VHH binders against q9lnl0. Designs and how they scored, part 3

Target 1, 290 residues: q9lnl0
Amino acid sequence: QLRHGFYEGTCPPAESIVGRVVFNHWDRNRTVTAALLRMQFHDCVVKGCDASLLIDPTTERPSEKSVGRNAGVRGFEIIDEAKKELELVCPKTVSCADIVTIATRDSIALAGGPKFKVRTGRRDGLRSNPSDVKLLGPTVSVATSIKAFKSIGFNVSTMVALIGGGHTVGVAHCSLFQDRIKDPKMDSKLRAKLKKSCRGPNDPSVFMDQNTPFRVDNEIYRQMIQQRAILRIDDNLIRDGSTRSIVSDFAYNNKLFKESFAEAMQKMGEIGVLTGDSGEIRTNCRAFNN

## First folded at step 1 (VHH)

Design m1 (framework vhh_7mjh_2)
Fold by ESMFold2-Fast, scan of step 1:
Structure m1 (fold): chain B 290 residues (1-290), chain A 120 residues (1-120)
Amino acid sequence: as target 1 above (290 residues)
Amino acid sequence: EVQLVESGGGLVQPGGSLRLSCAASGFTFSSYAMSWVRQAPGKGLEWIGRIYTSGSTSYNPSLKSLVTISRDNSKNTLYLQMNSLRAEDTATYYCARDLGYWEYSGFDYWGQGTTVTVSS
C-alpha cells in the first residue's frame, strides 16, 4: 500500500531527484506550479492517480490527451526529465504516478504554499481513454461541484480548498469568463479592465488571482469576497450558502487555508491508486510498456 | 497578419454529408495544430476536434463517429467532413489556430465562421 519512505530501500535519491528537476524548471518559469497542479488534478480525478493522463495518443490509441479539456495541460517535459534521471540510477523502480505527486507537492512549496509529506508506492495505469475524462467546467454550480467531489470522497471544505487553491496560480483565457465580464455583480473596476484586455479575436489570458498570481496563498478567497473572481465557478463559491462561510474562513486565515490545502492535496494524491502488483512501472511516462 | 477563412456551409438535408474548408494565410500553417469549433444559435461554443502537425486527430467523444478532420499543408487548408447530419448540427462553424491551452480556449486566431443549416 502507500507509505512514507516507500523508496528508501529501492531508490533512496528518488524524492531529491524529482525536487531538483522541479526546482530547476520552476526557477526559470514560475508558472510551473500552476501547470503541475492542473496535471495532478486532471490525472487523479480520472480513474485515480495512475499517470494515465501522461500517455500520448497514437492513430490506433487515442488517450486522455485527445480530449479538449486536457489540451492545456503542460509540464510533461518536467516529468520526463525526472523519469529519465530516475531510470538511470534506479531502473524500473519509480512510477510516473509517484513522480507527478512528488513534483506537484514540491512545486506548491516553491510557490509559497504549504510544505507537506506524501505517501508513495503508486503504480502506473494500463489505460488512457478519452471517454473516461469527466471534468468540471468554469461555469458549473456549487451543487454540481459538491456532487462531483463527493463522488470521489471529498467533503465541501476540501472542495473549496481544491477549487480555490488550484486557482491561486495560473491564467484563464477570456473566452472562459465572458459571462463574468457581462455580470454587473463583478467588481466594476475589474470588469472595465477585463473588457479592455479581452477586446479582439486573440483570446488573451488573465491571471486568476489578480494580486498574487505566482503564490499559493489565500488571496484568491479574498478576491472572491471582493467580487473579483475571474471564473464563474470561483464566484459561485462566495454566493452559495453551503460554501460562503468556508470562503470567508480561508480569506481571513492563511494558515488555515494552507493546512486545509495540504490535507486536500494529500487526499487528492491518493485517489484510486494502484499498488502492489496492479498496473506497471513505465520506463517512458508517455507510453505503456507493452 | 493571420487570416482564417471558412467556406462550404449552407443548407443540407437531415442524414446528409457536408465538407467544410478553412483557408489559412499569414503564418506557417504546417507548424500549428488546428481545431474546429461550432456554436448553435443562442448557445455556447462546442469544440469538435483538433488535428496536430503530424496529421493525428483528436475529437470530442460525443462527435467522434460523425466527423473527420484532415489538412493539406501544401494548400494551407484545414477540412471538416461531417456525416449523418441532424437538425442539432445547425450552427456556425469556426476554424481556429490551436495552441493547446486549457479547455477549448487555447485558440489565438479564429475565422469569421460559416453557417450550416440542417433542415428539420
Scores: ipSAE 0.000, ipTM 0.114, lowest interface PAE 19.5, mean pLDDT 86

Design m10 (framework vhh_7mjh_2)
Fold by ESMFold2-Fast, scan of step 1:
Structure m10 (fold): chain B 290 residues (1-290), chain A 123 residues (1-123)
Amino acid sequence: as target 1 above (290 residues)
Amino acid sequence: EVQLVESGGGLVQPGGSLRLSCAASGFTFSNYAMSWVRQAPGKGLEWIGRIYHSGSTSYNPSLKSLVTISRDNSKNTLYLQMNSLRAEDTATYYCARDLYEGYFDHPDAFDIWGQGTTVTVSS
């Protein structure tokens, strides 16, 4: 069972060690928040928050990293560094799954987002299978998104908080939003700018939040209202009757957004977790113990 | 209007010092890492160093002893201090907004460049 203070008796410095490692990486590169948000989401929605995403493929066995949808996931070295330090002070005690959750929470706070507590006690999964990876794409309809989030226990408001909160930092590669560049409903000046940016080789990227790309704040929802959303799914949120009012509420109330996003992140971090004697405590986050 | 404008270039004698400035406008300067890049006549671009939003710096090891990068967020200005200049340091110097991510994109990707300022080291 997950609880606050899970490591108080077994590894008292656990959260402070993770926080320091995350701060050191974030201080040199603020995109760490976007990286860790994507990592936690891709881990948690695939068979639960069990760090299955962290497993490296082998010659005999592909892993979730083998799937194209996970090609852009980064920040594994941050989790590795935290795990290495934790193994020195508290051998075989702190799960990789808990490190991902704590690191993501701390990175949100560093980027000006909400500060919140998380429950810990996750154990690491014994499976990482490409066929388990089922993720929503950037072009899905709101109806499809609502159905998918509902299937994992999330209501419409929580879904809007997670999608917008996850996209208020970070980049999107040009190949992911060609449909938006062709859409005359997109802000014409931004559309012209994106056509220029996306002409280059090597699939260039652009900030998803054009105004505050490194802050976890409500600016992404204001961009949606102004027809400036980069991804189709973000634009769909302002156009669909079931989500439009929620987008407006978040766009005009940053405190409400932050509170909703904190709650959404807490819920996401608790999807399908392994506790007690299930799973294992990996020594290396990138490999099963056996 | 998003813009970077370098200044402070000119003629300097070997062994001299020079400070370049880069004035940023049209974006939240404090939210970005910034880099200095130079190009000597007939040569390719050479990255000099970057300063992160936090004020921490990272330098090209070949140039570390010659240069210091700093920033003043209250003035939206980036600086490059150069000492012990030699003829080989003759180049056009550019400031650039730095989108260093360590993603599958190039780590030193730059999306906005200044027009450049020329530094000539000659007797």
Scores: ipSAE 0.000, ipTM 0.184, lowest interface PAE 13.8, mean pLDDT 87

Design m11 (framework vhh_7mjh_2)
Fold by ESMFold2-Fast, scan of step 1:
Structure m11 (fold): chain B 290 residues (1-290), chain A 119 residues (1-119)
Amino acid sequence: as target 1 above (290 residues)
Amino acid sequence: EVQLVESGGGLVQPGGSLRLSCAASGFTVSSNYMSWVRQAPGKGLEWIGRIYSGGSTSYNPSLKSLVTISRDNSKNTLYLQMNSLRAEDTATYYCARHKGYSYGLFDYWGQGTTVTVSS
């Protein structure tokens, strides 16, 4: 079972080691928080938080990394470094799945987001199949999003907290929001700016939060209210009657957003987890033990 | 010294096929993630696909049915097979080595090989 202080008796320095590794990477590169948030979300919504996303594909065994939707996931070296140090101090003790959850939590706090505790005791999965990857795209409707999140146990409010909280840091490439650039309902000044930026070569990226791109805060919801959401999925939240009031609540109450996002992240980190004798404790986060 | 050298470009008729090669020296391709990236005249870089250290591949969804990435470990060489070429495939094609296991960071690039598709 997951519990607070799971490693207190077996690996007392576990969380501090992960925290130090994450801080060292974040201190040099503020985009680490966006990377780890994406990593945990893509792992947890596919067969649970079992670190299946971390598995490298082989010629005989494709993995979740083989799917195009995961091509942008990054930060694996952070997890590897934490695991390497943990294996030296506490061999075969701390799961890769727990490292992902702890690292993501710490990166949120570093970026000015909420501080919260997580339960640990996850074990690593024995499966990583491309066919299991079912992720929401940037253009999906609110109805589609509600149905998807409900299927994994989340209510509408938690969904709005996760979508906005996940997009308050990070970038989107121009190819992902061409429908928004063509939408006359988008803020006209931002629309003109994006048309100019996206006219350029290299499928450039833009910050999803135009004002505080490196802070975990409620600014993304204020951008939604101002018709300044970059992705269609974000813009849809302010336009739909099922989510509009929640967007407004978060936009005008950062404390409420942070509390809701912390709760949402705790719940997300506990989706479909393996505990007890299920799964394994990998020695290398990128490969199954056998 | 790490070096990547692309070859196999040239003039191709629309509907044709072409295979590009990328010869690597100074490191082992099977120990790294490798990508193919192209740049059309006056346009930006467009990622085509990558091959992982284990040999599996991942592609840009808009190009997946038209391209295949492979490698020959004995020759330390990466390949890009392209079929049903169209005028919009006219570009300089690069092979690139990923920095560690990062999907978005590259530490070495080839000089490129040019493919021109015209009737």
Scores: ipSAE 0.000, ipTM 0.157, lowest interface PAE 19.3, mean pLDDT 88

Design m12 (framework vhh_7mjh_2)
Fold by ESMFold2-Fast, scan of step 1:
Structure m12 (fold): chain B 290 residues (1-290), chain A 126 residues (1-126)
Amino acid sequence: as target 1 above (290 residues)
Amino acid sequence: EVQLVESGGGLVQPGGSLRLSCAASGFTFSSYAMSWVRQAPGKGLEWIGRIYTSGSTSYNPSLKSLVTISRDNSKNTLYLQMNSLRAEDTATYYCARDSGEYYDFWSGPLEYFDYWGQGTTVTVSS
């Protein structure tokens, strides 16, 4: 079962090794936090946090990486490096699923977000099928998003913390927000800036949080209130009656946001986990043991 | 091999109407949701709308009153009806196949497509 200190007896340096690897990557590239947040979410909402997302496809056997929506997921080399070091000191002991959860947690703290403990003891899944990614409905409208999050056990407050919290760092490509650029309700100065930024070829990207793009903080919710949300899904949260008050609470109380986001991330990391004798401990996070 | 081939583009006058077609082959068309996307010269991609396997539709709110998406599964064909065209509708229009019905809060509509057509150009000018 999942518990705090799961590796204390079997691999005492497990979390410190993961933390050091994550710090080294983050120190060179602040976008690591955004990458790992997306990786954990995409893994956990598809058959649970079992590292099924990490499996490479072959010419004969597609994997979750074969689905177009996973084309933008990155940071696999960070997980690989942590696993390689862990296998040297603690062979066949620390799961890839636990590495993803620990790495994401540490990357949040590095970006100024909440510091929190996670339970460990996950085991790695034995399947990775493109068809499994069909289980979650569309999340464009607030009503659709509430339904989708409820289907995986999350309430409205947790949903707002995850959507906004996930967008406190990272970028959006211009193709994702052309409707916002044409929206007269968007802050006029920001809209003009985005029109200029999006003129270039190759679908340029912009920071989702225009003020603190590398920090996990409540600034994204303040941007929503000021008509400065880059994505329609974020703008919808401040306009919809079911989410508006939660956005306001987070915008005016960074401590509340950080506590809520930490709880949301803990819950995210515990979706559908394999423990005990189920699954396996992979030696290579990108391939099944046999 | 999955193929999507758009047709029906061309020159139309402001206020005019146009219907685009997308011929699909290489997969079970009736089993996939399909979308239309456009790209104006020098601009990014803009999602127009989607039609699900059920025939239900979802549109970009900024374009909702101007477009209608439909499909004919017996002909493996997707359609985009456009009315009241304006100069700002000048763009290359793409047919796209949705990878599935899985969506997350991070992803916009454009991140769910696994196959695209080559596009057909619509020019709105007098």
Scores: ipSAE 0.011, ipTM 0.208, lowest interface PAE 9.2, mean pLDDT 85

Design m2 (framework vhh_7mjh_2)
Fold by ESMFold2-Fast, scan of step 1:
Structure m2 (fold): chain B 290 residues (1-290), chain A 120 residues (1-120)
Amino acid sequence: as target 1 above (290 residues)
Amino acid sequence: EVQLVESGGGLVQPGGSLRLSCAASGFTFSDYYMSWVRQAPGKGLEWIGRIYSGGSTSYNPSLKSLVTISRDNSKNTLYLQMNSLRAEDTATYYCARESYDFLTGELDYWGQGTTVTVSS
């Protein structure tokens, strides 16, 4: 039962509280948008947007956080702060899953991306198993991506908006793109720069968007056209005949990209949601209720 | 069942204007990207442009100054406005639905077409 204005009667300040918490964190650290985008994507594509990703492992029970692919997910303290404040004004009312969706939407707008409404009414999941974590890698083919996104209801254009749009902000560690550094099809000047940046210990990171790393805009699609995509999954979008024209459309029309990305984010936030009497409303986003 | 029905074609003088319509039924029209495609006699298909679910548009650069695509989701209708028509615009014009299941520019359902003849 997702709807616009779900909390209008039960917790009228819900969205404004989340928005203020997100703004305070983003104002101190522009990487918050990248963190929340990654968090929502990793939550929603694994058994639906049910905040299962937020569950801390215990000595007896591992969680989705136990998987290596989730080791880099961050921003949990932002969700915790919003939840703590919401519990003070509206006890046992606003789900952690809705907080993640609202926080991610607000962080996109702060970073210059589209402003859009989201439906709410999600409930929190009762399961967080490492074995459920199946995420696309940085080297997958367009055919593999199309199959994966189709399985969760996304068409090719929405997939291109979500993959590229999600990479307009944030970093990639050098270990994730060694195949690109060795690829002669990569822009030679960027390739030389990345070889230099990736010398050194501790798996350094680079911005996925080399020009506007803190803005949600269409620049990453322009970089794909210029053979400057950091990750193979992004470079594959400009090389494959099935996605090339969409990359071009977004590269030359920022308004179109922003509209398409907003629609993609709305659809992503509604994957496999629990509503009504399913799941629970956690009091602590990191732990199941007793 | 999905159906697309074009209308508005006919004989037009050079320099004239024409608006084509496409009536859609059998699916949730507002959820789909829609395209216009034309085929001149004895030639291949030429993509004209696309309209996204929210109303934004993307055009073939060769045709952008000559055409406008719009939609009315309340009427399940797609439109193609054409201005400054020339003899080379003589073609059968098709509306088509962009597939959720296929590639960008892959069109899963097509109308039967409406013929536009530009001639004095």
Scores: ipSAE 0.000, ipTM 0.145, lowest interface PAE 17.1, mean pLDDT 86

Design m3 (framework vhh_7mjh_2)
Fold by ESMFold2-Fast, scan of step 1:
Structure m3 (fold): chain B 290 residues (1-290), chain A 120 residues (1-120)
Amino acid sequence: as target 1 above (290 residues)
Amino acid sequence: EVQLVESGGGLVQPGGSLRLSCAASGFTVSSNYMSWVRQAPGKGLEWIGRIYTSGSTSYNPSLKSLVTISRDNSKNTLYLQMNSLRAEDTATYYCARGPYEDYWSAFDIWGQGTTVTVSS
């Protein structure tokens, strides 16, 4: 069963240990928040928040990491470090799935986003199969996104909070948004700036949020309204009748955005979880116990 | 306008080698991250590897010793060299542009695929 304070009796320092490890990594690299948000989303929407994403492939046994959509997922060493320390103080007690959820929550707060509590008691999955991976891309239509989020129990407002909140930090490489650079509907001054920035070799990257690229705040929604969204999926949210008013609400009310994003993240972290006697408590987050 | 076309698939015996080609039009492969991805019949997509703008490569750890990704900038073409092929390498092979470090980790252009069957 998921509950608040699940580890209070079995591993009292669990959340503080995860938080310290996350802070140490984030303090050296502000992109940690972007990395952990992506990791949790990719884990939770595939067979639930069971840390199946963390399993390394072998020559004979592929894993979710074998899927191209997961090639850019990073931050596994942060989860490994937290797990190593937790195993020293509380052997075979704290699941990798709970570590991912706690780490992502703490990284959001460090980046100026909402502070919120999460329920814990997840257990780790016994399966990591490439055929289970079905993920949205940054170029999908709003209609496609709505169908996908509805299939996992989320309404349109929650979807807008998750997409924008997930993209308010992080970068996109120039190759990913060439269609946007050619789009006359994009803010003309930004379009000119991006054409110049993307002229060089080595596929340069740009911040998805041009004003506050390391903060989890509502600025990305303000940029959507100003025709300044870098990715097509973000720009589509302001242009589609089903999402336009929600984007506006978040753009002009940061408190509302933070509350909605916190609730969305809590709900996402509880998708398809294993509890009780299901699954296992891995000793190594990258491998099954046997 | 922008297009990727794979070729070079076919029937190969176990232990054999095969080189796949991917011709790009409408953009320059050397200016982009390029990947190879495969899909076995009835199974999901499996990422094989990527070549960066610098020419450096990264591979799926389970496949690293068996494959090599390269490109010929003068022909605007991407290649996948496969050695020591096994029955489980039977799949449709796609070239794709990307993936990149963003929240959704996406490829933005895909080829139509070329089929490789490994059988004796």
Scores: ipSAE 0.000, ipTM 0.215, lowest interface PAE 13.6, mean pLDDT 86

Design m4 (framework vhh_7mjh_2)
Fold by ESMFold2-Fast, scan of step 1:
Structure m4 (fold): chain B 290 residues (1-290), chain A 120 residues (1-120)
Amino acid sequence: as target 1 above (290 residues)
Amino acid sequence: EVQLVESGGGLVQPGGSLRLSCAASGFTFSSYWMSWVRQAPGKGLEWIGRIDSGGSTSYNPSLKSLVTISRDNSKNTLYLQMNSLRAEDTATYYCAREGLYDDYPYMDVWGQGTTVTVSS
């Protein structure tokens, strides 16, 4: 099972090596936190946190990367670098799935979010199928979100922390929020700004948090209250009776948001994990061992 | 190496104006929030204001009518424009890189400071 200090005897520098690699990439490009948050979420909600998302497609076999919803996932080179260094120090010991979880945790702290411990001992999956990719869309209702998160063991408060918290950093492409641009309930000044930003070719992107786009903080919930949420899924959280009070609580209490988000990220990193003798320890995070 | 170097300090007459510069190197300047802080002789640190990565500014309410913070990401340079200077503005002025913690102001890198003296 997962435990704190899983690598204490087998690879004592494991977490420090991952943290150093993440810091070096993050120091050169602060969008790394958004990249790793998206990577971990897309991995964990599809057949568990087993690093199935990292598998490269081949001409004969597509992978989860072949799905359009995963085309924008990035940061694979960060995981590769950490894995390469870990294989030199501790061969065939640290899973790619654990590297993703540790890297995401450290990137959250770097971006001003909560600092928290994670349990380790994940093993890497043996499957990466496009047909397994079932992700919540940017327009889903709160009822749909509640059912989806409940199916993986999450309560409503944890769901609000994960959906909003995951959108405190990063960008959304214009094609994902055309319904919001046409919505008269959206803040009129922001709506006008987005109409201009979205006129460019190649599906331009905008920051999901318009005020603090590089910080993991509660500002996204304040944006929701101000009718300034970019994605419908975020806007729905302030409009629905099941989630409205939770959005308000986070918007006015950053300490509560950070504590809730830390707990939510710990729980998310433990979805459907493979441990013991299940799965494998890949030597290359982008390919199965055999 | 991560470095911040202030320049532009000196002696200025009361009512005068001064523009301080802060040259950043060794990190992706455009990604960081930056602050200006000052310390008058025999007093503690006083936060002046900050500018985020997108150029939005926040100021100490007691100082906002006197100062303007700006940045030029193409030159990796932070600026502090000061107008209507008074003797009480005599201080060492520091630029600082804001750390990524929600506790503000958390400054993880500081310049060496530049001294501004306001006297006739």
Scores: ipSAE 0.000, ipTM 0.104, lowest interface PAE 20.8, mean pLDDT 87

Design m5 (framework vhh_7mjh_2)
Fold by ESMFold2-Fast, scan of step 1:
Structure m5 (fold): chain B 290 residues (1-290), chain A 120 residues (1-120)
Amino acid sequence: as target 1 above (290 residues)
Amino acid sequence: EVQLVESGGGLVQPGGSLRLSCAASGFTFDDYAMSWVRQAPGKGLEWIGRIYYSGSTSYNPSLKSLVTISRDNSKNTLYLQMNSLRAEDTATYYCAKDSEYYFGTEFDYWGQGTTVTVSS
């Protein structure tokens, strides 16, 4: 069972240790919040928040890291550092899955987003299978997004909070939005700027939030209203009748967005979790216990 | 309409090198990331790596030191250079166009594959 204060008896400093490790990395590199948000989302929507994403492939066995969609996931060293410190203080006690969830929550707060509590007690998965990886792409339709989020228990409002909220920080590589650069509906000044930025070699990246790229706030929804969304999946939210009003609500009410995003992140962190005697507590987040 | 055609497979000796090509047609090649995926006999699919439109790459960590992916956008062609080939590299190699969906399929179009056999 997940509960608040799960580690208060078994590892009292657990959340404090994770928070300090995350702060140290974030303080040196503001992109840590974007990295951890992507990691949490990619882990949780694939067979639940069981840290299966963290498993390294071997010569004999691929892992979720072997899937192309996961090639850009980063920040594994942050999880490793937190795990190393936790194993010194509280051996075989704190799961990698809980570390990912706590680290992501703390990184959101550091980036000016909502502060919220998470329940803990996750255990680590015993499988990391490439065929289980099913993720939404940057050009997906609203109808496809609604179906996908419904399949994991989320309503339309929560979906808008997660898609947009996840893009309040971070970058998109130019190859992911060539369709937007060619779209006359995109703000013309921004489109010209992006055409120039994307002329370079090695697939340059741009901030998804053009105004507050390191803050978890509602600015991405204001960008959508102004025809300044970088990715088609974000632009689709303002253009589709089923999501347009929700985008507007978030764009004009940062408090509502933050409350909705916090609730959405809490719910996402609880997808398909292993508790009790299921799974294991890994000693190395990148490998199964043996 | 959309077609991906791999070529360059065949028999190669252990320790040898091989370059695979994938000719793409029926879509705007420059707008999409492309991947290489392989399947050894009796095994599952193994992603090799991805290349973005500009030539930036991302590799399966297990294969990073053995392969190089490149592309020529003027020829709508994707390449896979493999070095120091071993018997376990025997597989059918597919080029694949990255899907538009986070959910659903990872790739929306695949080639028919080209077979690489590493044997003496």
Scores: ipSAE 0.000, ipTM 0.173, lowest interface PAE 14.4, mean pLDDT 87

Design m6 (framework vhh_7mjh_2)
Fold by ESMFold2-Fast, scan of step 1:
Structure m6 (fold): chain B 290 residues (1-290), chain A 120 residues (1-120)
Amino acid sequence: as target 1 above (290 residues)
Amino acid sequence: EVQLVESGGGLVQPGGSLRLSCAASGFTFSSYEMSWVRQAPGKGLEWIGRIYTSGSTSYNPSLKSLVTISRDNSKNTLYLQMNSLRAEDTATYYCARTDYEPWGLAFDYWGQGTTVTVSS
């Protein structure tokens, strides 16, 4: 049972503390929004938003962090700092899962995205298993994406908002989009630029949004329309009849995009949550309680 | 437990050819994409290419004319054929189990590497 104001009686400063910690990190490094969006998505689509992603592997037991799909997830120190402060003022009260959701919401607002409320009352999971990690790839078809998102309760419009909205900030490594660089349908000037950027060793990265790489706005959808999508999964959205009109709607209406993205993020944060007496309230987000 | 073991490295003359192997165990090899990555002395990691579960391939454009990746699912083995080797190809070569995600190719398991030295 998630509620607005869940911590009003038990930890009144909970959201304020998280917001301040997130702001301090974001103020120094604007890539924090991309990091937290990725963290929440990777947590929530694997056995629900239960902070299982945060568990460190031990010599005896791997965790979701042991899987390469999570090797690039970062920002754990932000969650740790918020949790440390919250444990000082409100011991054993605020879940790590709620901290991730609040932190992601606040980082979106800082990056110029929508401001929205989230319900809280999540409890932390008791399991973090590498074999549970399953994610969509950068080249999957729209049909595959629709099936995957439908299986976790999202309609096509919400899916387009989440896939594109999640790519409004952040980077993609050159190895992810070699198929796009060779695609004559890609904007020719961008293709030439990417060929140069990807020429060197070490799998360099490029911004997924070429114009507003640190802002959560509808520019990514405008890039899709202009044949400038970096990843195939994004390019597929403008080319497929099931999604093309939705991409167009978002590209020409930033207010509609922001409202849809806020709704998508609220729904994302509520996937498979543990509430009541299920799970636990960890004292350390990186380890299960005794 | 997932294990990847590279072999076939060694000393080769400029202009020569070499075939590297990667023996995989502990997972269903045919269900995963696989990649080759190299690291020259004092430099960072350079992605060479990947092979899909279908057997199709994708290469680093800088290396495409020099290398071929193949797999034998019946032997759980990945191969890298290298031709026209240059001094610049001197590196430790790694095989890696490959997965996709929105933020980049993920390499969740790596071998320990095999060293290729190109010189007389």
Scores: ipSAE 0.000, ipTM 0.138, lowest interface PAE 14.3, mean pLDDT 86

